VHH binders against a4x776. Designs and how they scored, part 9

Target 1, 306 residues: a4x776
Amino acid sequence: MSTSMSVARSLPGGPVAEQILAEVAQEVTQLRAAGVTPALATVLVGDDDASVGYIRIKQRQAVQLGFASPHVRLPASASQADLQAVVTQLSADTSVHGVLVQHPVPPHLDFDRAMQALDPEKDVDGMHPVNLGRLALGLPGPTPCTPAGIEALLAYHEVPVAGREVVVLGRGATLGRPLAMVLAQKRPTANAAVTVVHTGVPDWPRYTRRAEIVVAAAGVPGLVRPEHLRPGAVVVNGGVRYAGRRLLPDVDESCATVAGAMTPRVGGVGPTTVAMLFRNAVRAARRTRSSRTPVRLPDSGAPAGR
Short names: E, the ipSAE of ESMFold2; O, the ipSAE of OpenDDE; V2, 0.75 times the mean of E and O plus 0.25 times the DockQ between their complexes.

## First folded at step 1 (VHH)

Design g04 (framework vhh_7pa5_2)
Fold by ESMFold2-Fast, scan of step 1:
Structure g04 (fold): chain B 306 residues (1-306), chain A 124 residues (1-124)
Amino acid sequence: as target 1 above (306 residues)
Amino acid sequence: QVQLVESGGGMVQPGGSLRLSCAASGFTFSSYAMSWVRRAPGKGPEWVSTISSGGSSTSYADSVKGRFTISRDNAKNTLYLQMNSLKPEDTALYYCAKVSTYHFRSGSYYFDYWGQGTQVTVSS
């Protein structure tokens, strides 16, 4: 007798990113027709070849989507004050709607401090304290890119989230903590029972073994193994790093033997993060146009009878 | 290719000391913060300590504060962990890890590379 082996269903992010970017391109077209050219400014500090490459890719994507793409370069010797002056200047520039500072900056500079000096309305990363406060309160604003990308990825692949037990493994500022806030929001693509575990919870596998969805968000290669999962669980690797030809995912590939669905080693969450950055940028431009309308008309009721 | 090679592990009695080393290559070592992460048998990874790119600031897990000291030699591309007053609970495979990013608000480190690990066993 032959026994059929099942493998986890793949949850690629490429198609998800394509859908988001198509929506962004349509919104850019609508804004341009209304006389507004969305602008995403990019800032590069130093001459690191990888950073130069990444910023050039983002600049090309911005132009292809219809954004204006002003660029600022600072030498590797730039001071913290120099970087913050650029961020402050771009915050004050009314022709600029979003600002992206390429990470990493040289080691003598504080990237997070520089980004906190940015106008929260122009925060395309969604990481400014004001925007995280808005997220906590259920208010509109730029959303952290990777959490938003994961929500979109799960929705695209028709993974039920509302009312489900979700465990987020990691409490990092860019993923674990804001993901918990995103997935607890009252909307059909979220509304989950979310548990956050981390190294301060020694028996974290007790939680992941019960979870319907596990999101690895620690940036620790091989952290999640098959014995840590509930059979048939959905597994999202939020900590995949695109570093040369060596991919160091948080989730061991052998988890595919237990999981019902899993993000692929290549082309998982990463593409959705980039797409969400551009979505934040176009929505920033849309907000500046809408804010010029001084009065809204009251909602009109349906016509009475015939 | 990025390589991180740990050494200096071994067996010690409770109260003993060990000094771990990590030889780094394939990237500009002086440009990145570095961490030590450990994995005990049957447990998940535990962050132990981090040192800034220039060596001017260090941070430690509460479980090792006052007992462990992280240091680096940027001229030799080497990371160190001096472990004093070792306890049975310190028994683990110790990894050298390259920090890709650190987020101050959450106190979280994200790693893009780490080595094979070096075994530390503390037994009486």
Scores: ipSAE 0.000, ipTM 0.113, lowest interface PAE 20.1, mean pLDDT 83

## First folded at step 2 (VHH)

Design d05b (framework vhh_7pa5_2; at its last look DockQ between E and O 0.02; V2 from the best seeds 0.00; counts 0 for: pae E 13.5 > 2, unsure alone 62.8 < 65, grease 29.4 > 24.2, SAP .721 > .668, placed apart)
Fold by OpenDDE, look of step 2:
Structure d05b (fold): chain B 306 residues (1-306), chain A 122 residues (1-122)
Amino acid sequence: as target 1 above (306 residues)
Amino acid sequence: QVQLVESGGGMVQPGGSLRLSCAASGFTFSSYWMSWVRRAPGKGPEWVSTISYGGSETSYADSVKGRFTISRDNAKNTLYLQMNSLKPEDTALYYCATDYGELYFSSEYDYWGQGTQVTVSS
């Protein structure tokens, strides 16, 4: 009886991103029809080829979706004050709805400090401390892109999350922590029992072997192996490092022999992250419009004078 | 609302010169790179030139390099394109736009103004 080792079902992010981007495009079209041109401003400091490339890709996508895509480029020698001034100006610019500061910035600059100058309403990465606070409080606002993408990916592939045991490997501010908050929220595509494991947990495999869903968010290549998984578990690779152009996932590919479903090495969470960026942007534009609609005060019906 | 208004177009003989202007309003002009794009009859949009926010960096399409000069006056919220040694092939509707990251393509959404017509004909 050849135990046909059932290969894990693939959970590609591409189709998820496509769906989200289609929705974004539709919303952009609607806003334009209403006289609002959604604008996503990008800020690049320096001329790092990789950063330039990433910005170009994002700008291209923005244009394809119908966004205005104003771009500010600062030299690598720009001061902290210069960067903050640009961010402040873009925050004040009523023609701009979303702002992306390309990470990383040159080493002499403080990215986090620059982000503090950004209007939280225009934070398309969802990484502004105010927006993370909103997330923690269950308030509406921009959501971190990667966590939002992971939720969307699981939902798209009809992976049950609500009431399920989810283990997040890693507690980084950009992924692990916000993901835990996202998946714990009271909504149909979340509402999970979330456990966060990290370097302070000596026997983290104890938790992952019990988990119905494992999300790797540690940024440690090959960290998750088959022996760390419950047979049939859903495995999401959120943590990624690069060796040159090669993507190094936290999740070893051999996990597909044990997992019931797993994101592919390439084309998993990445595409969904990008899509969520644009979703945040268009939503920012929508919020701006709603604030400008004068609340028609109900006509105080003057009592007909007898 | 973002507005861009192009002007300065016209009809010139081959070898002639024109200076285009683009008046910008509704946004912080000095904070954005700006570009010129043109559309010839029956052709798609063609990138012409880009200038950085302060004017320290400029780039040109190969077809116009050495003949065209992009500049800006941030105090006047105005973008310029000096066109020298004009050729029949330069005949097009010229648009100014905010720069979208040195993209070599443009869409209809990139054009905020009505454009200005440049016709080079003997």
Scores: ipSAE 0.006, ipTM 0.223, lowest interface PAE 12.2, mean pLDDT 87
Fold by ESMFold2, look of step 2:
Structure d05b (fold): chain B 306 residues (1-306), chain A 122 residues (1-122)
Amino acid sequence: as target 1 above (306 residues)
Amino acid sequence: QVQLVESGGGMVQPGGSLRLSCAASGFTFSSYWMSWVRRAPGKGPEWVSTISYGGSETSYADSVKGRFTISRDNAKNTLYLQMNSLKPEDTALYYCATDYGELYFSSEYDYWGQGTQVTVSS
């Protein structure tokens, strides 16, 4: 029996997502008992069947968790001003705690410009520049969903991160960059020595071959192969390319013959990202609750007289 | 353990019909939207069809509209794809998947089946 015959331990994200969503559901119940109905607003521009389908899944999950789920639909012909007006209106609406704009938007619209108009406190994706700045400074705020999901996945599966050599392969704004900041935070589930490499570093494999944990975040299908890993490394597939709706992971499945643990192709990081979206949403609603006067101590007054 | 098992593929002549099934286990099937995706030889994956939790809402790729019908039976934890008027370009490995939605401005399927082969030729 040789090392080539070993199969890496699987690191599924489904159980992680279930745990997070159960906690979210409990927080929603507590907020509703305190008179706050958490509300996640969704915005769809256009009407292509796939996008409609995805937004409905998110709406159904929100309702199952106990969120109000107001929805705004704009025609595909909507102007940039129309989109920004909706975002501004939802930002100002005190009954709405989180806002999700369905991506992609039609090509004539600037998604990033619209999202910059959003109140950072309602940014459930955690990608507003103010919230990325909070992350960089170690200040409280909604965290980017996929990086937060990866940290939670590693913690759930008891993968040691603190003090370990972590290589992030990829430098995108939505995953690689914020992940490096997340895993460097001073806490037991992070506190790593983080190195970011990318395909612009010709010998990037020299870094991944020495890493205890490799997070693939490049969006280049099959980029990471067995020869790029030290035996026993933990491999997280965070980066994907889509062909239609099919997920094409950066990490080749043959890496399982060398890695000690590895996220599965499907049901790895993805479910955790969705769970973190709802965690950001319930925390946004909780912030409005926590700004109120604390609940009064129980009143043990005397019974009424005769 | 989550499992999706496709069946019902096979060889058929142009103009023929097949019905694909996808048996689900290890999760609450009725809580998920479901999709069919296919991969033709030498091509990348292509979305085919999606169906809502209860089956009241369906959507199809332009290439299959009017010929394919997606359905589900939540009591049997089974997803179906009825394929009529099959063409050689429908030849592919067909997968069912849970459809958990968009992540960071992209779409992601949570779980996939093993696939069932459909071959349309003379």
Scores: ipSAE 0.000, ipTM 0.193, lowest interface PAE 13.5, mean pLDDT 82
ESMFold2 (binder alone), look of step 2: mean pLDDT 80; pTM 0.809

Design d09e (framework vhh_etentamig_d1; at its last look DockQ between E and O 0.01; V2 from the best seeds 0.00; counts 0 for: pae E 15.5 > 2, placed apart)
Fold by OpenDDE, look of step 2:
Structure d09e (fold): chain B 306 residues (1-306), chain A 126 residues (1-126)
Amino acid sequence: as target 1 above (306 residues)
Amino acid sequence: EVQLLESGGGLVQPGGSLRLSCAASGFTFSSYAMSWVRQAPGKGPEWVSGISSSGGSTYYADSVKGRFTISRDNSKNTLYLQMNSLRAEDTAVYYCAKDRYSYEVTYGSGSYFDYRGQGTLVTVSS
C-alpha cells in the first residue's frame, strides 16, 4: 500500500495581497473623488541598502495605489531629537494620513521612542502602543500588519480558524503577541483557541502537535519540523530571517509532508504584511475625512414670536 | 519673507531644451527640500520634480523622467530645472516651490510645499 505522501496544500500570500491591494486602490479612488488624497509618508534614517530598497518598493506601491508618498530621509548621524521632530511634524501634517518609519534605525536611536511620538491614528504598522492597547481591548484602530495579514491569508484560503486550536510559536511584540490577540478576537475569521508557546515552555512541541493551526513566529530558522506537527495541520510561517537576500523561514520545508496546508517559503505572509500596511493607510485617510464632516448642529428653530 | 523667483522660461520648439532657475530668499535654503511644479492651461497643478535639501536625492514625475533634471546650488540659494526633449504637453507655467519640511524630504506625488514663486512660462510649440 504505497502511502501516497500527500503534499500540503500551498497557502500563498500573493493572491491575498492582490485582493487587499485592489480593495485599497478602490478606496483610494473613492477618497480622491471626494477630494482627499491619501498620503503615506515614509521615514528612513540612514542609507542601509536593504532599507532603501524596501522603502522604494513601498513608495512605488503607494504611487501605484494612488497614494501621495512623501519621503523623509535623515542621515545616519541623525539624533533622536531629529527623528522625533520628523515624526512629530508628519503627525501634525494634515495632508499626511499614514506614517511609516522604516525599521531598523541606526543603533544609537530608539525606534520605540520615536514611534511614541507618532500619532496613533497615523500608525500604519499598527505597532504604536496605543494601537496595541486598542487591539487588546477589542477597540477599532490600526492593526499590526503581519498579524492582520495572517488572519486574512487564512480567511482567503478558507482555513477555518474560529473555534480551532491555534498555537503561536513565539511571543515577539511584532508578531507573536499581537497575532495571539488578533486570532482571539470575536470575528468569524478569528475567534480561535490560541496558545502562545515560547522559549519558556520546555516542551512546546507538545502544544504544536495538538494544534490544528500552527503559526511560526519565533524568528528561528528551521525551528518547526514535521515531528512538531499534527498530521494535517495548517502551518503558517510568520517568522523569517534573512541571510543576505535569502529568506530563512522558521518552518522547515519538510513540514509539507505532514501538514495539510502550509505557506510557501517565499510569497507567504510577506506580501500580506505589505498589503495590510496600505490598508491601514487608506483607513487612516478615511477616518480623517469623517472627522471633518461638520456635524450639522440641528437648527435651533427659533420659536416664531407671536 | 520667503521669496522665490523663477526665470528661464520661454518659447521653445519640440525637442528643444530650457533651463529654469529659481532664486530663493527669506529662509535657510539649504535646510529645505525644493520642488518644481507646473500648471498647464486649464489643468491643475502637477508636481514635476523634487530635490532633497542636500541635493542627494532627486525625484521626478513619470511624465518627465529621463528628460528633466533637477539640481540645486545651496551656496547660491538657487534651484534649477534642466528640461530636455521638450514636448508640447510640457507647456505650462513652472513654479519653484519650497517644501514644508526642514529635513531631507522628497515627494513622489502631490504638492507638499508652503511657498511658491510667481512662475515662469514655458511654451513648447512648433
Scores: ipSAE 0.028, ipTM 0.504, lowest interface PAE 3.1, mean pLDDT 88
Fold by ESMFold2, look of step 2:
Structure d09e (fold): chain B 306 residues (1-306), chain A 126 residues (1-126)
Amino acid sequence: as target 1 above (306 residues)
Amino acid sequence: EVQLLESGGGLVQPGGSLRLSCAASGFTFSSYAMSWVRQAPGKGPEWVSGISSSGGSTYYADSVKGRFTISRDNSKNTLYLQMNSLRAEDTAVYYCAKDRYSYEVTYGSGSYFDYRGQGTLVTVSS
């Protein structure tokens, strides 16, 4: 039995990103007042137009937030050893708190090997295998940006997640897999029953039709249609494609007639991903300060609470 | 070093077929999702097709769906693209592309192709 709704509630990501970045800016101000300048280093190999553009956007945002933004450019001909040396140097530099190696790297370079040289504490993408291991074990560490952005988006819009049935459609390394681990964590903004399905499951719609929350993460335009949803479901579009210059999300816009709430085609999850990168960076700077400050505990000869 | 070598391109008439191959080395091929990307003269790159690391899931751009079939043989470290019913607008250099991480990644939610081969030219003309 479906209930016809005129309009699904919109779940825009822009306000979520603005709130996250305001909190980051406040933390940067506090760190600078305490004598710590948070620093996000960026590494670019070559000068591909799109990569240069992404770096410039991140540099501008870093400066606006009060980060120092050291930048390393390597020529397109740089060797693997050259890239490894830069990453190793930045990992060891105590004045640098976060490191981002811009993708793509030239074809002769192995990005995964470069990640082996990077200190996991400085991995602002949250995709280093050590940090994915920490996530899987429920240990603190930088978190994958898009999954963290989705959790924040749902929390901001007051979508109940704890104890709810969430279906993640798609199993990619940057979204589907880590999102399942994020939303299963024991905390008020997560604690969900999470099921991961994908196009290799022939009747994947039987899972999405039961879900209270569906996150589309397959990267297949228009894959999720109204008949795949339970009425009133919350729908998050994490996957997108382009046809020419038009953004084509995994979730067909007609799903708004069945969903109770839905991320918009433009300005949904995307803005939160960049905000989470800077949250990882400022937290890395905070962890460095906390590790340097000695902890003084009161002297006690008797166990408290025994 | 990561190496991707495309082959199988050539001149073909409209309605014809070609099979592209990509020999991969320098990484654990079976751990990565792979894609075909094409670039027509004077145009930007266009994603064509993708396949999961196991080969269990396949993806296609609307412009090629029903005509192209992506596959892989993990025992031979080889990616394939079977192209049928070719059209003039399919004329391009075709590149084999490796995903950014060793894990499968959703295309369009931070998906990155961090390596590509030298390409193989496909020309469809009468």
Scores: ipSAE 0.000, ipTM 0.167, lowest interface PAE 15.5, mean pLDDT 82
ESMFold2 (binder alone), look of step 2: mean pLDDT 80; pTM 0.817

Design d09h (framework vhh_7pa5_2; at its last look DockQ between E and O 0.55; V2 from the best seeds 0.00; counts 0 for: pae E 2.7 > 2, unsure alone 64.2 < 65)
Fold by ESMFold2, look of step 2:
Structure d09h (fold): chain B 306 residues (1-306), chain A 128 residues (1-128)
Amino acid sequence: as target 1 above (306 residues)
Amino acid sequence: QVQLVESGGGMVQPGGSLRLSCAASGFTFSSYAMSWVRRAPGKGPEWVSTISSSGGSTSYADSVKGRFTISRDNAKNTLYLQMNSLKPEDTALYYCAKDRYSYEVTYGSTTEYYFDYWGQGTQVTVSS
């Protein structure tokens, strides 16, 4: 007779995303009733199949939620000046509340420079330097989507964070750094003792083995193994790498034998990131409360029967 | 004051050609995409063609592809539409429209067009 090993409690992101998107949809309804149509503009440079697919998914979700979805496609040969002109024009358009430039851009273009032309109030990714500064200072503004999603995921699943030891493994600008700032904020869903480590710290497992919560944000497949965790730790797969369509998370699946709770390889943090994008977008529309006026062409004929 | 003045319309027989012009003033013409939109008798507006601010990117409605050519002269602040192989279905009032962007913006299905300004139109009539 044999027994199976125990498996950590799953922390799926799908239910979290659904709750957030339901709230977004309600806010969109309220804005439209007040004469404001939230608008999320998307910009794609070139014709990369994966990027086209990501844009289509976001456009479908935007329409489903009640957003207007203007889209600008630039040819792959577009200059830096062309890209910055479009971003500047979208920033100036009072009928557009959020702007998303699909990353990556072709290698001759500087994505970061283009994003600096964007109005920080329309930065739905929450990655504009002004918005990262707002985060650091605890000021209101669009928040980085994946870090916000992780906080929401932990809160939804009732994982205690306040006062707990959290280790963030990875220091990238898109996840590890902003996540450390998010989880250190003074609020019930954060307020953690946060330590950031990375593969450049020779004994980084010393930190993860003492942590109550480990967020893997390094982008190194299989980096976190069972021997790196204290029994009962909560483990979040934030960092991933793909081999084709196969998702390769930083956290090895066998960690489930030691962890008390763990995000699933598929359907973990990812859905929450998308939900936070739309939450940033609807909040941007709420702050400006502006709407575009339809441009009507003149009537070329009078009705019969007058 | 922004002005868009279309010209070059007229009556032609099927298979004929016309060249429409649109004189623009009151804004920096070279910074914006420009479009042609038409309104047939008893019908709503129909987008025809768009050209990017530099002229480097063009797009056309399926109904006019291969027959119409949009162009612009940024030194003269003028937009053009060369219409060849005209059909009775091309009969419409043709408007020049200023976009608010340097490139074409696509929207989901709508009964409304999202342009800053448009002209008074020039009539094209294709009749045997």
Scores: ipSAE 0.346, ipTM 0.685, lowest interface PAE 2.7, mean pLDDT 87
Fold by OpenDDE, look of step 2:
Structure d09h (fold): chain B 306 residues (1-306), chain A 128 residues (1-128)
Amino acid sequence: as target 1 above (306 residues)
Amino acid sequence: QVQLVESGGGMVQPGGSLRLSCAASGFTFSSYAMSWVRRAPGKGPEWVSTISSSGGSTSYADSVKGRFTISRDNAKNTLYLQMNSLKPEDTALYYCAKDRYSYEVTYGSTTEYYFDYWGQGTQVTVSS
């Protein structure tokens, strides 16, 4: 009897992202109809090719969704004060609803410090300390994009999360920690029993082998293997590294032989993260009404004498 | 009250040069990026150039890159545009514009320019 090793169901993020972005687009349309143009500002320091590429993608997506997309480019030599000034100015601009500072910044700059200058209401990444605090407290606000995306991904694929044992592998500030908070929230798509394992837990496989859902958030390629999983477990690969253009997932592909469901190596959580960024942006726009009408040169060439 | 007064326009032959000036008042000039925008007859506004508040960063439209130079004197509250190798296509009313920020902000659409204030403009005509 050849036990046909059932391959894990794939949990692609693409369809999830598409759905979310469609919703965002609708909301943008509604806001525009109401006289509000949602604006997502982006800040790039330097000319790192990868960063430039990411910004371009985000900018294109912003435009496609109907966002105004102001972009500030600072030279690589920009000072901390320069960066902070830009962030401060964008925060103060009532026509700007969301602000994204592209990470990473040049090594001589303090990204976290710059982010402190950002209005938490305009934090589309959801990583501002105030927003993380809000998350922890169960208060409304921008949610970290990757964690939100993971929740949405699980929900979209009808993976039960509420009441389930979820193990988050990794405790990073950008994923593991906020994810644990997100999945513990009192919502139908959350409300999980969440355990966070990390380098301080020598026998972390003990926990993952019991878990109904394992989210890898460690940023260690190949960390999660089949022997670390409960047969039939749902496996989400949140941690990724890049070797050039190659994505290196935390979850080994062989996990598909044991897992019941698993995100693909490419097109898993990533797309959902981006979608959540725009969701945060449009929500920010809803919260903050643009009071500033863009001043344009009149068509008649006559400066409107104010 | 914010005031921007452009000067230096005129008629020149193709290949000629002009230097535009913009006298700014009513705001902290050194705190804001400044831009030049032009409007040709029958056309919409076209962004020409921007300079950061400190003058450390400049940007140009592709149509003028290599020919025009934006500069500023913060001590004099004056913005400049040196226009060389002028072409008939450069014929336009040129506006000095106050930006919202210290640094240039670009928008995903090249057609939308947002300024807090602009001047009355100075006419530049390039004609043989």
Scores: ipSAE 0.076, ipTM 0.535, lowest interface PAE 2.2, mean pLDDT 89
ESMFold2 (binder alone), look of step 2: mean pLDDT 78; pTM 0.784

## First folded at step 4 (VHH)

Design s01 (framework vhh_7pa5_2)
Fold by ESMFold2-Fast, scan of step 4:
Structure s01 (fold): chain B 306 residues (1-306), chain A 127 residues (1-127)
Amino acid sequence: as target 1 above (306 residues)
Amino acid sequence: QVQLVESGGGMVQPGGSLRLSCAASGFTFSSYAMSWVRRAPGKGPEWVSTISSSGGSTSYADSVKGRFTISRDNAKNTLYLQMNSLKPEDTALYYCAKDRYSYEVTYGSTTEYFDYWGQGTQVTVSS
């Protein structure tokens, strides 16, 4: 037997995901009553067992929420042109509102290039360059799922973010980089002073030791340790790796002895990412109920005011 | 104006063979993946097989894999299903279905995502 003292409040993502999915289910019900069946198409290239499993889970969840869930399967030998043709056809299909291409694709394919052919309005991952541009400019659009999930998780647990010093450890395209943009937005659940640190900043602990909130997004197990944290800091684990069947997060569990609040090793950020996929999908379907009118963009020559 | 007309069904003994045909019209046949779907008495629709627009890729339900072969003739706008080693549990009304997409699609047990399907042809396997 061993004893470890944990004083950190737990920040589970399960309840957050349940709240988001309940709102999605209500929106789906309203759309179906108006004659629109929201549809989330899924695309799988190859037969990787883990990817097949993840697709089946997402398809079951989609159907349970009331979505139509068409599935396109390409052989592992599919060409770049084959993948782009599928993405282009799903973009043109008016009955499809969201498209998810399951990552990873086989190494001979350029996933990012294929995704750039997708209609940005159908991008349920929120990673299309147009949608990242919208995020950078503070414009509405599909949101990056894990960053949006982290914002929702902090808000749900009533963690103050506005005006707080936040350090994001990692600059990866799917989490660290877009998370910095999300948390700097001018709204009550964000509006933070954000610092991004990475491998190019060897003295990154100088920054995390001062932070009120630390989000680990590096994908390096046990990278963040108690000595890297300010006492009472809020710690969010966004990065994970697996050793066999065991989940290895970026944040060492011993950080619970110093942190004031921390996401759990299992059931933290992950559930919120899946919930945000469905939120993006139902909102895409909702947009088809509005008249397509030319929207006036903000004056592109004027920087955002305070 | 999309029309799918199935033929080739009938009664056969267990272990027998049948070849189903589907004549397609009203759309650019060579641009769409095509599927076979069946409905047994008292059961929901079951996806059987899909073929890509070019014919280069095929997929099959586990229940028919190794016994059935899907093929197409784009010059004749015709879809085929060669059924070998037929079993009593293959007894069903068989439908030709136009997929929504130009490439291979699998729907598992659901058929809600086909753009159109035909009138069906009855296959009865009994002794």
Scores: ipSAE 0.000, ipTM 0.269, lowest interface PAE 11.5, mean pLDDT 84

